# VHH binders against Late secretory pathway protein AVL9 homolog (AVL9), part 14

Target 1, 145 residues: Late secretory pathway protein AVL9 homolog (AVL9), of Homo sapiens (Human) (q8nbf6r17to161)
Amino acid sequence: LHIVVVGFHHKKGCQVEFSYPPLIPGDGHDSHTLPEEWKYLPFLALPDGAHNYQEDTVFFHLPPRNGNGATVFGISCYRQIEAKALKVRQADITRETVQKSVCVLSKLPLYGLLQAKLQLITHAYFEEKDFSQISILKELYEHMN
Key: E = the ipSAE of ESMFold2; O = the ipSAE of OpenDDE; V2 = 0.75 times the mean of E and O plus 0.25 times the DockQ between their complexes.

## First folded at step 8 (VHH)

Design k1 (framework vhh_8h5u_2)
Fold by ESMFold2-Fast, scan of step 8:
Structure k1 (fold): chain B 145 residues (1-145), chain A 125 residues (1-125)
Amino acid sequence: as target 1 above (145 residues)
Amino acid sequence: EVQVVESGGGLVQPGGSLRLSCAASGFTFSGDDYAMGWYRQAPGNQHERVAIISEGGYTNYPDSVKGRFTISRDNAKNTGYLQMNSLKSEDTAVYYCAADEWLFYGRGEYDLDYWGQGTQVTVSS
């Protein structure tokens, strides 16, 4: 259903930085606003003690946004990189390390090949060293069928 | 003002079990949007988080305790719990609980002020 990027902001904590398609219809892809039912998504998407890991994968669940809906399944691939390695450094990145998760939200439980593909795409996203390059994230979404 | 009282610690043999309790006052789990967490500190070590549960019941655990520890809450009793199974000597520590609606803020980077005196867990023969 969605590709989501969750980042750790040293002043604000965990937050959604990007979603495709947007999590709330009508919002921009870079909106930080979450449905009330999914307010814990950033917390669930980052592994415990994220600062201790270079890479990790997390599986999680989200409640339905409609009371009669089905559980939403999430898979998150976390990675961190030194800020000085970035080709384009965003103005708000003042830390030595940038930490992000790339997530897929689905109506079906995620497994096998999708996890492997998500890990590869997350690695490629970080290897761009420019987090404004969202074409690879859109490509992941378009090829999930 | 938020206050918590930890209880349930003690001496157990390796492989044993303990259930810790965290009784909260100054707020209600039902009426207030508070998350609750369990943290521990062993002599000579830094504080570490062992479990968190949100108001909505979402939980998270570090790999060191995942599968062995289970956090839960009883909103009617305004009490949180930590069920500890298959205890190891490395689990020996003073355990603290904290409750805060900003518990998710600064995950892995910010320290939390521990509310309460803690409860000692010792895993030894």
Scores: ipSAE 0.000, ipTM 0.124, lowest interface PAE 15.2, mean pLDDT 72

Design k2 (framework vhh_8h5u_2)
Fold by ESMFold2-Fast, scan of step 8:
Structure k2 (fold): chain B 145 residues (1-145), chain A 124 residues (1-124)
Amino acid sequence: as target 1 above (145 residues)
Amino acid sequence: EVQVVESGGGLVQPGGSLRLSCAASGFTFSSEDYAMGWYRQAPGNQHERVAIISSGGYTNYPDSVKGRFTISRDNAKNTGYLQMNSLKSEDTAVYYCAADEWLSYGRPEEYDYWGQGTQVTVSS
């Protein structure tokens, strides 16, 4: 089970900005490094019209990391917000809008139960208008773990 | 030697269909895990993304073409495609194919390979 934040960076493109627990054991929560098997996670987490929608939800799958494991199920909730609305603007944000997805990776396909909770948490995360406020994301993990 | 080449453009009436092809040479899509994308540019405008497809087949489209255009790839033929249906006058542009390991992560102007473009004109 992981909570992952995928962001669009104007210079770097789509990348993982946060994970809890870290996707690679020993890495920091803000590591951009992905397991080789999950290298397309940022791309899979974005909806077809990511820049054209205020919000959307995407379902996807990832292969098991250690061979004989089960398929990993992903749920992504995408939102965008005007950069001017942020209380704390990161130095690297130069676009008019900030686009991010909050994702849950799970070994179990509990879509309905997890989707509703994830959507609420994603809304709360954006309503903070400060993306450094990750306590709500950690609470999501504790609830689902 | 190392390049992508577009084909399939032409003149078509509104509501018509065209299929564009993007042939890669000097590299293979699967061996480098390349993503492939289609971009277009009308006179006087910056180019815009039309469709992107990852090595694994995940696709992404802007709202302006979603439901009308379909991107696909055939790794065995080392070729990508753009199926364009329900064409509108607003779709008139030069269409470009691009390939890069980082299409999903980088800016279009940074991509490794760009084709020369193929003209699509939608007019009665």
Scores: ipSAE 0.000, ipTM 0.155, lowest interface PAE 12.6, mean pLDDT 73

Design k3 (framework vhh_8h5u_2)
Fold by ESMFold2-Fast, scan of step 8:
Structure k3 (fold): chain B 145 residues (1-145), chain A 124 residues (1-124)
Amino acid sequence: as target 1 above (145 residues)
Amino acid sequence: EVQVVESGGGLVQPGGSLRLSCAASGFTFEDSSYAMGWYRQAPGNQHERVAIITEGGWTNYPDSVKGRFTISRDNAKNTGYLQMNSLKSEDTAVYYCAADSDWLYYGRSEYDYWGQGTQVTVSS
């Protein structure tokens, strides 16, 4: 189980900005590095035509990191916010809007209640208007254990 | 009985302050991963979330009260608080405390425990 934040950078494209626990053991929570098997995770986490949506939810799957392992299931809640509405603006935000997805990766198929909870947490994360405030994301993970 | 009880409401002038308390009995915040929230309802209006605090201390507020209201909790006293500053006439409402073992915000009926409410009136 992992909680992942995927953002869109105007020059770098889609990338992982945060993960808890880290997707690669030993890496920092803010590492952009992905397991080779999951290199397409950032693209799968954003809905098709993300630029046209205020909010959306996407389900996807990732291959196992071990050949004999089970499929990893993902649920992603996408939102966008005007950059000018942020209380704390990251130095590299130069676009008029900030687009991010909050994702949960699990060995179990996700549905129903978890989707509702993730949508709520994603909304709350954006309501902070300060994307360095990751406490709610860590609490989401801890509540799922 | 398992319940939460609000107190601290009253009449206050615009620009004034009030501190609301929410005392839990029959269960403990210390032994349970309960989130706590404050909600309000003015006559004729839908209820709205005013503040929420999770077991880990994360808080969230709507734009209407950000910077004016502060939610806190004291697990050892089994009590939550809402500090309300710079009160406006539009803050007049019945304020409810809710405790929820699951963070979902589907509305009043879905929360684990709700209090009976405490009236806050900002004079005008």
Scores: ipSAE 0.000, ipTM 0.232, lowest interface PAE 15.1, mean pLDDT 74

Design k4 (framework vhh_8h5u_2)
Fold by ESMFold2-Fast, scan of step 8:
Formats: sequence, C-alpha cells, structure tokens
Structure k4 (fold): chain B 145 residues (1-145), chain A 125 residues (1-125)
Amino acid sequence: as target 1 above (145 residues)
Amino acid sequence: EVQVVESGGGLVQPGGSLRLSCAASGFTFSYEDYAMGWYRQAPGNQHERVAIISESGSTNYPDSVKGRFTISRDNAKNTGYLQMNSLKSEDTAVYYCAAEWLFYGRGSEYDLDYWGQGTQVTVSS
C-alpha cells in the first residue's frame, strides 16, 4: 500500500511529488525517484487529455517488483485548481492551473471502498489550497492499513 | 524545428472586433493530443490564458472573455484562430499562441510547449 501524489511540472513533465510510505525504501517522502519497474507510474496516474477535465478517476496496473510478484493495482483521483486560488504558490508555476493526482497503490483490487475514500481525501486536499499540508494524505494511509 | 507565428493584431476602437491567426510549422495540430491556447500579457503583468482548445474541439475560457472570444482550430491547415468581439480597453495586450501537450504519457520526456513571438492588440479611443 502506498499513497502517491503525482503532479505536472512545466519543464519536467509528470513526476511523483510525494509518497507515503516512500516508494523506494530509505528515500524521503518527497523523492522523485521511482523503482525501474514503476518508471511509468506518473504517466499512468494522470488521465489522458486531463486539460479537458476538472476531475477524473483512473485505474491502472503496475508490474510486480522483483520479477515474480503479483500485479500492483492503482487508483488515481485527478483534480485541477486555478493557481490564483492557492494560499501558497510555488515560484516556478507557469500555467494558470495546477494539476495533481492522488493515488493509492494496492496489492489487491479493492476498487469500490478505496475509490470512495480517495475521492473524498483528494477533494479535502485541494480544498486546503496549500499542497504542503500532507496530514490528510497520511490519514488516508492509516485508515486503509 | 517547431515554430508558431501569430498575426492579425492591430488598433481597434472599444466594441470592435479582431481575428487572430496562429500558423504552425514543424508539427501538426491533428497528431497526438495537442491543446492549442491563446495567452496575453499586458505591460507589467504575467501571462494570462484567454482560451484553450483541445485536439477534439473542447474549449475553455476565463470569465473575463467568455462570450466575447471564440477559439477554433483547422487541423487540415495547421492553423488556430481567436475571434475577439466586443473588445474593451482592458483587452489591450500582446497576444501569444501556444501549443501544449499535457499528461499524454510522455510529459516527463519532452518540453511540449511551443510559443510564438506575439501580436500586439490595442483597444483605445
């Protein structure tokens, strides 16, 4: 189980901005580094044509780590917000909208229950208008585990 | 080499209209999921998006121009347009055309924003 936040950076493209617990053991929660098997996670977590939607939910699959494990199931809740609505805006934001996905990675396809919880938490996360407030994301993980 | 070139700017009286054009070369609007947008910058301000159109024709506008501006694209001619009606003095700015690719599975590998040089629109007297 992991909670992951994927964002779009104007110059770098899609990247992981946060994970809990970290996707690579020993890394910080803010690490952008991914396991080689999961290098496409940021692309899979954001909906195709996301610029046309204020919010959407995407389901995806990741290959097992260590070659012989089970498939990992992902649920991603995408949302966007106008940058002017943010209480804290990072200096390198070029676009007028900020787009992010909050994802859950699970060893089991627990779609219905996880989707409902993830959607609520994603709305709460955006409603803070301050993406540094990660307590809500940690609460989601504790509730699922 | 990828380029976009704007044209159609000029001086117009309040209440008038202008049509801006954006000609693209080195790529085509019909391939992949390129969004085409129009942005403007008045002196002393940051760039502001005034219209965006998806590859499939979905559009979005801020409230400041909604109902007055219409964005369109002609994929066969590789051109985009911004029809500006009921112009106000507040619309005075340099207008830029941009081709953007967002969240299409390749964002982290490419800088997919292509900006033109701009065309001046002045609404006064």
Scores: ipSAE 0.000, ipTM 0.114, lowest interface PAE 12.7, mean pLDDT 70

Design m1 (framework vhh_5j56_2)
Fold by ESMFold2-Fast, scan of step 8:
Structure m1 (fold): chain B 145 residues (1-145), chain A 127 residues (1-127)
Amino acid sequence: as target 1 above (145 residues)
Amino acid sequence: QVQLVESGGGLVQPGGSLRLSCVASGFTFSSEDSYAIGWFRQAPGKEREGLSSISGSESGYTSYSDSVKGRFTISRDNAKNTVYLQMNSLKPEDTAVYYCAADEWLFYGRPEEYDYWGQGTQVTVSS
């Protein structure tokens, strides 16, 4: 089970900004590095046509990290906020709108109660208007694990 | 100096196909990882809608709106500095002016957030 935040970097496009626990053991929670098998995770985690949506949810799959492992199931809730509304603005924000998704990766198929909880936590994360406030993401993990 | 030029539009019958081209000048698709190209359309009296995008300097990730998924395919040829939109199974509702646009966050930006736009190419689907 992992909680993952995907956002945008001005030079790299979409990338993982946070994971809990880290996707690669030994890396920091803010590492952008992905297992090669999961290199498409940032693109899969954001809804198709995300540029047209204020908020949406998408389900996706990732291959196992070894060839004989189980499929990994993902659910992502995407949301937008105006940069001017942020209490803490990152120095590298160059657009008027900040776009991020909050994702859950699980070895078991996801179901409706988890989707509802993820939507609430994603909303609360954006309501903090400070994306460094990760305690709410850790709470999501503890409640599901 | 950045310019985008669309071509390939025209009149086609319902069920037909067209391939649109977007040629970029003043920059190269291989120059920046975050530089992406997308296709948009606008019908008379309607707002501009996003259809599809393709990422960065490599072939990268593609995205599609629900209205065109399964019928339209985006691709790129970096050697020709060109992005293509292959349109199949065209419907009268696909009649619009088609635009290509570029910026760093094309996957997720609304039309009003894109920095560079072509002049558009008309597609008319009619019997």
Scores: ipSAE 0.000, ipTM 0.131, lowest interface PAE 16.0, mean pLDDT 72

Design m2 (framework vhh_5j56_2)
Fold by ESMFold2-Fast, scan of step 8:
Structure m2 (fold): chain B 145 residues (1-145), chain A 128 residues (1-128)
Amino acid sequence: as target 1 above (145 residues)
Amino acid sequence: QVQLVESGGGLVQPGGSLRLSCVASGFTFDYSSDYAIGWFRQAPGKEREGLSSISSSEGGYTSYSDSVKGRFTISRDNAKNTVYLQMNSLKPEDTAVYYCAADEWLSYGRGEYDLDYWGQGTQVTVSS
């Protein structure tokens, strides 16, 4: 079980910006390095036509990391916000909008209530207009665990 | 690796004031470094509570929890790499160990920073 934030950066492309707990043991929560089996996670988290939507929810799956494990299920809640509305802005943002997905990775295909919870948390995360406020993401993890 | 050191705690009577300091090392707290530093507290047997945060950006954006809004003020001195928490109108319910923590948005690929790092903390006791 992991909470992941995927950012859609104009120069770096789609990348993991935050994970809790870290996706790779020993890495920091801010590492953009992914397990080889999950290298496409950032792209799977982005809904088709995301540039035309303010928010959306995507379901996806990832292969097991050891080839013999169970499929990992993902739920991504995507949202975008105008950069000018942010209270805290990253130095390298030169676009009009900031796009991020808040994702949950689980060994169980939990939909419904988890999707509703994730949507609320994602909305609250964006309403802070300060993406460094990660306490709500940690609360989501604690709730699911 | 980011290191944070808190100071300024102590014993104070209800209605009193204290000013806490958080000195950061392992990075420069300036407008070109995208950090946010926050204050948190934890009372014995209770969960950690977020109180206030401030961005290192030029805007110096701040946030406050409802429990301290209007009583506590966060500020920064980038030249001293320090963040302050001015606590006024202290109540017995404010008794806790106070911690600062830093978030780093542009340290991608390093892996050496712990975004939820906590210093050793500073004890604040409000009682008569």
Scores: ipSAE 0.000, ipTM 0.083, lowest interface PAE 16.2, mean pLDDT 70

Design m3 (framework vhh_5j56_2)
Fold by ESMFold2-Fast, scan of step 8:
Structure m3 (fold): chain B 145 residues (1-145), chain A 127 residues (1-127)
Amino acid sequence: as target 1 above (145 residues)
Amino acid sequence: QVQLVESGGGLVQPGGSLRLSCVASGFTFSDSSEYAIGWFRQAPGKEREGLSSISGSYGGSTSYSDSVKGRFTISRDNAKNTVYLQMNSLKPEDTAVYYCAADSDWLFYGRSEYDYWGQGTQVTVSS
């Protein structure tokens, strides 16, 4: 599990600005260095900019590190913010808007597991023939928090 | 070996649209997993600015600079070995020479030493 922040710099392009825990052991949380297998992560994490929107969510996947593991699943939540809203502005920020994505990387194929769990819960919920019975939906929520 | 040829530039009025094309020879966009293809521009007296990029794989993942996001769209047509930049809601500030570039580095770093560059196509936004 990693939490990753991807940003866009007008000259340097898309890059990782933060990761927790660090993507490369021994690096700082602010390292922009990526594992070779994940070199496309910044491209995958930032949504298509074709639309004039302030936020979006995208799903993606990455190959296993070192070629000997499971696929890594990602979910990215994109947002932009006006530089004027920042408490501290970096010296090299020359644009009025800052664009970033916050990503979660997981080794679990959560969509497949979630779909199976959701199907089971939904089936049980409908079998009750009483949609006021929400305890089973609460159980699903508890497993996601 | 590898060459990029731009076309589609010209004179357009504010609020208008243009579509730029970048035709590649010496490699195919659909088969290139290591190349990043991007659009850049340079206005008189300004440094070169990166606008947009598209990867050769991963579904053609795209990125855009803040100055053009929501107005410009990058796309590819593998059958024509061409990358497009659709420019909408053009402003006088968009007046510049537009360049297509390809590099084995998937990040558009805005660097001057990209592997391959086109010759540029002039876009002028005025009445």
Scores: ipSAE 0.000, ipTM 0.179, lowest interface PAE 14.5, mean pLDDT 66

Design m4 (framework vhh_5j56_2)
Fold by ESMFold2-Fast, scan of step 8:
Structure m4 (fold): chain B 145 residues (1-145), chain A 128 residues (1-128)
Amino acid sequence: as target 1 above (145 residues)
Amino acid sequence: QVQLVESGGGLVQPGGSLRLSCVASGFTFSGSDDYAIGWFRQAPGKEREGLSSISESGGGWTSYSDSVKGRFTISRDNAKNTVYLQMNSLKPEDTAVYYCAAEWLTYGRGSPEEYDYWGQGTQVTVSS
């Protein structure tokens, strides 16, 4: 079970920005490194044509890690915000809007109640207007784990 | 020996359109699931900016930077081993040298991959 934040970086493209717990044991929570089996996670989590949507929810699947487990289920809640609305703007943000997805990865099939909870948490995360405030994401993990 | 060559740049008036091409040699997009191709640009005195990327896996998953969403479209033609960037509604601020780059996605066989191959760039100038 993981909480993952995926964003589109204007210089790097789509990438994992945060995970809790870390996707790779021993890495930092802000590591961009992915397990080889999950290398396509950023593309699955950020919907194509996202500029046409303020919010969107996507369900996806990832192969099992180490090849011998069950399918991993993903749900991504996408949202965007104007950069000028941020209380804390990171130095490398040079675009007009910030696009991010908050994802849940689970070994059990996901359902509508989890989708609704994830949407609410994603709204709260953006309402902070400071993406370094990760306590709400840790709270989401505690509710599910 | 992997090489990327951009073409299709030039002078265009505001509101015009251009299609950039990136031709790959030394590998093929068809059957190269572990490659992602991206478009970048760099204006004089500015840092290089990522614009769009396309993955060879999953039917060509795509991403776009906010500054070009709705105006630019990335696509591929595997038979021609070419990736395109269709640029519509061009603005003077789109004036830059445009680059394509190729990146191997992580295999889990040691160090993570990064953008290893870059084209020479093609100049796009939007002016009347």
Scores: ipSAE 0.000, ipTM 0.138, lowest interface PAE 16.9, mean pLDDT 71

## First folded at step 9 (VHH; framework vhh_4orz_3)

Design e8a (from e8 with L58Y; at its last look DockQ between E and O 0.02; V2 from the best seeds 0.00; counts 0 for: pae E 11.5 > 2, grease 25.1 > 24.2, placed apart)
Fold by ESMFold2, look of step 9:
Structure e8a (fold): chain B 145 residues (1-145), chain A 123 residues (1-123)
Amino acid sequence: as target 1 above (145 residues)
Amino acid sequence: EVQLVESGGGLVQAGGSLRLFCAASGFTFSDYAMAWLRQAPGKRREWVALISEGGYTYYADSVKDRFTISRDNAKNTVSLQMNSLKPEDTAIYFCAAEWLFYGRGSEYDLDYWGQGTQVTVSS
């Protein structure tokens, strides 16, 4: 269904920072807007205890859109990096560390090997040191669909 | 023709060690991530370990700190050192190749995998 990046903002808290395809049809890929059914997605993808780990993987479920269909399955790969290591510091990064997760949302349970693949893609995304470089995330989506 | 051939499996007592090997041919080995997966009798296949083309490793929780994946790009091999084996590690172990980074925006590439090697841990 989607590739989603969730981050922690010092003023706004956990929020969706990127989605491909957009979570709301017609919105931009950088929209923070969530469907009502998925209002808790950022919290599920970036749980309160995540800052205790440099990396972690989280599995979760979301209700189907519009009250129809099967449960949506989510897997997120969390990483944390020091803000000073970034090549490009976004205007909204004011903390010593940056916490983000890369999530896959699917109609099918795609755990296991997908977890390992997501870990590698997330590592590559962080290694760019520039979170505006989204092409690798788009590539992941196309490989899965 | 892509070929992945596993070896090194066998019967071992709990607490023992084995090393699995996978010989690869028919593709550019250094461009692929390599993985080990396993399937226990009557259970779903599960992943075990992954090593990227650049050497970054990741392990399933159940085998972390007991198993070590490594690769030798000069010999086109990937290996899995399995220490402190437990009966729950009993399974057929499969070697697989995973394409992570091909032409950006291109269609999904297919994975390659071997026929498997049996590992049995008694006691």
Scores: ipSAE 0.000, ipTM 0.238, lowest interface PAE 11.5, mean pLDDT 70
Fold by OpenDDE, look of step 9:
Structure e8a (fold): chain B 145 residues (1-145), chain A 123 residues (1-123)
Amino acid sequence: as target 1 above (145 residues)
Amino acid sequence: EVQLVESGGGLVQAGGSLRLFCAASGFTFSDYAMAWLRQAPGKRREWVALISEGGYTYYADSVKDRFTISRDNAKNTVSLQMNSLKPEDTAIYFCAAEWLFYGRGSEYDLDYWGQGTQVTVSS
């Protein structure tokens, strides 16, 4: 199981900004590097036309990490916030809004079970108005089994 | 190189106890769930116990309340305390590691395997 944050970068496009545990063993939690099998994860995590929505939830699946492994299921809660509303604004934020999705990756299709919880967590994450505050995401992981 | 090395197996009488150990190397141990599986003669390999990255434990029904899995991330080890052993527990026990774990492990989802250690329980 992984908690993943995908953000939209004004120059680089959609990218993984946070993963817990790291998607690549040995990497930091802030690594943007993805397994080859999951190279489309950032695109799947953000809804089409995301800029038109304040909030959305999307469901997707990823290939297994090994040839005989199980499909990985993803649920993503997308939100955006005005950049001016942030308490801490990162230097690379140049757009009017900041767009991010909080995702849960699982080997089980837990869409219905996780949707409400993930939405609450995502809301809380955004309400911090400081995306460096990732403790809530770690706590989310720790409460999942 | 990834290595999983099991130890602690042997011969024990029914009702006795054994403690298996697995030493892991070559990967970030704390990012993986660890599992014990076993294979009895003429039977398919089956999962016995699993401990997640976060320390959550799962057991097969056949060993529940008798076996205890634990891990030490500082030493890159996983252990299996086996109490109240039965002849049907006789098998080769394998240590395995699984990345991206949720719920019960499956042998098809496990990433790394050890060579196994023989456990024999006499009646």
Scores: ipSAE 0.009, ipTM 0.257, lowest interface PAE 8.7, mean pLDDT 87
ESMFold2 (binder alone), look of step 9: mean pLDDT 82; pTM 0.829

Design e8b (from e8 with S30D L110F; at its last look DockQ between E and O 0.02; V2 from the best seeds 0.00; counts 0 for: pae E 6.7 > 2, grease 24.7 > 24.2, placed apart)
Fold by OpenDDE, look of step 9:
Structure e8b (fold): chain B 145 residues (1-145), chain A 123 residues (1-123)
Amino acid sequence: as target 1 above (145 residues)
Amino acid sequence: EVQLVESGGGLVQAGGSLRLFCAASGFTFDDYAMAWLRQAPGKRREWVALISEGGYTLYADSVKDRFTISRDNAKNTVSLQMNSLKPEDTAIYFCAAEWLFYGRGSEYDFDYWGQGTQVTVSS
């Protein structure tokens, strides 16, 4: 199981900003690097026309990391917040809104079971108004079955 | 080179206890879920216990409340404490690692395997 945060960068586009545990073994939790098989993860995690929605939940799947491995299922809760509402604004934020998705990756398609929990956590994550506060995401991981 | 090396197997009487160890190397241990699987003669390999990267544990119904899986990330080891052993527990026990784990211990889901250690429980 992985918790992944995907954000939209005004210059770089969609990118992984956080993963727990890291998607690449040995990398840091803040690494943007993705396995080749999952290079589209950032795009899948954000809904089409995301800027038009305050909140949305999307479901997707990824190829297995190994040839004989199981399909990986993803659930993503998307939200956006006005940049001016943030307590801590990153220097690279140039847009009026900040868009991010919190995702759970699993080998089991537990969409219904995880959706409510993920939405709550995503809301809490955004309510911090400081995206450097990732403890809640780590706690989510530790408490997920 | 990735290595998983099991130890601690042997012969034990029914009702006895054993503790298996698995030493891992060659990969980022704390980012992987670890598992013990076993294969009895003439039977399919079955998962016994799983422990996630974060320490969440799962057990097969057949070993629940008898076996305990644990991990030490500082030493890159995973252990299986086996209590109240039964003849039906006789098997080769394998240590395995899975990068992306959730709720299943299917044989094809594991990325790395040890060579196994024999556990024999006599009646």
Scores: ipSAE 0.020, ipTM 0.349, lowest interface PAE 5.4, mean pLDDT 88
Fold by ESMFold2, look of step 9:
Structure e8b (fold): chain B 145 residues (1-145), chain A 123 residues (1-123)
Amino acid sequence: as target 1 above (145 residues)
Amino acid sequence: EVQLVESGGGLVQAGGSLRLFCAASGFTFDDYAMAWLRQAPGKRREWVALISEGGYTLYADSVKDRFTISRDNAKNTVSLQMNSLKPEDTAIYFCAAEWLFYGRGSEYDFDYWGQGTQVTVSS
């Protein structure tokens, strides 16, 4: 179904920062807007205990869209990285950690090797140290489909 | 023609070590993720280890801390160092390659496969 990036906003908490395809048809890939059925997606993908780990993998379920069909399977590859490691040019250095997860949403159950491939490519996404580099995420979506 | 040729298999006593090699030709090795998989007699094929083009590694839980995957892009080889071998590690071991940006999508659809090398661990 979708590749989703969830991040922690200091003021708003966990929110969707990117989706491909967009979660709401017609929205941009950077829309924060969620379907009502999936309003808890950011909390499932980036649970409250995530700040205690540098990386983790979380499995979850979502209800189907519009009440139709089977449950949606989710896997979230979470990482926490120091803001100092990012490619930033700002003079105002925050020295905060950045917490993000890359999620795959699927109508099919996720298999062990597919989990490993997701972990490998999400590692490549984080190693870019530039979260605007979304081509890796689009390739992951096309790989899963 | 793309070829992946495994070597280094054989018979070893439990607790011993082996190092498997996979020689690659016919494609741009540096651009591919590489993998080792294995198939025991009468069992389904299972993944063992993955290594990205940049050297990031992942392992199946059953081999974690005992096996080490590595790659040498100058020699177009992937190796699997297998330590503390157990009879349950007995299998045919396969080398596989996948271009992550254009992968096929299914769990065991790698772009290229080797023919396999037998590893037998006896107690």
Scores: ipSAE 0.033, ipTM 0.552, lowest interface PAE 6.7, mean pLDDT 72
ESMFold2 (binder alone), look of step 9: mean pLDDT 83; pTM 0.846

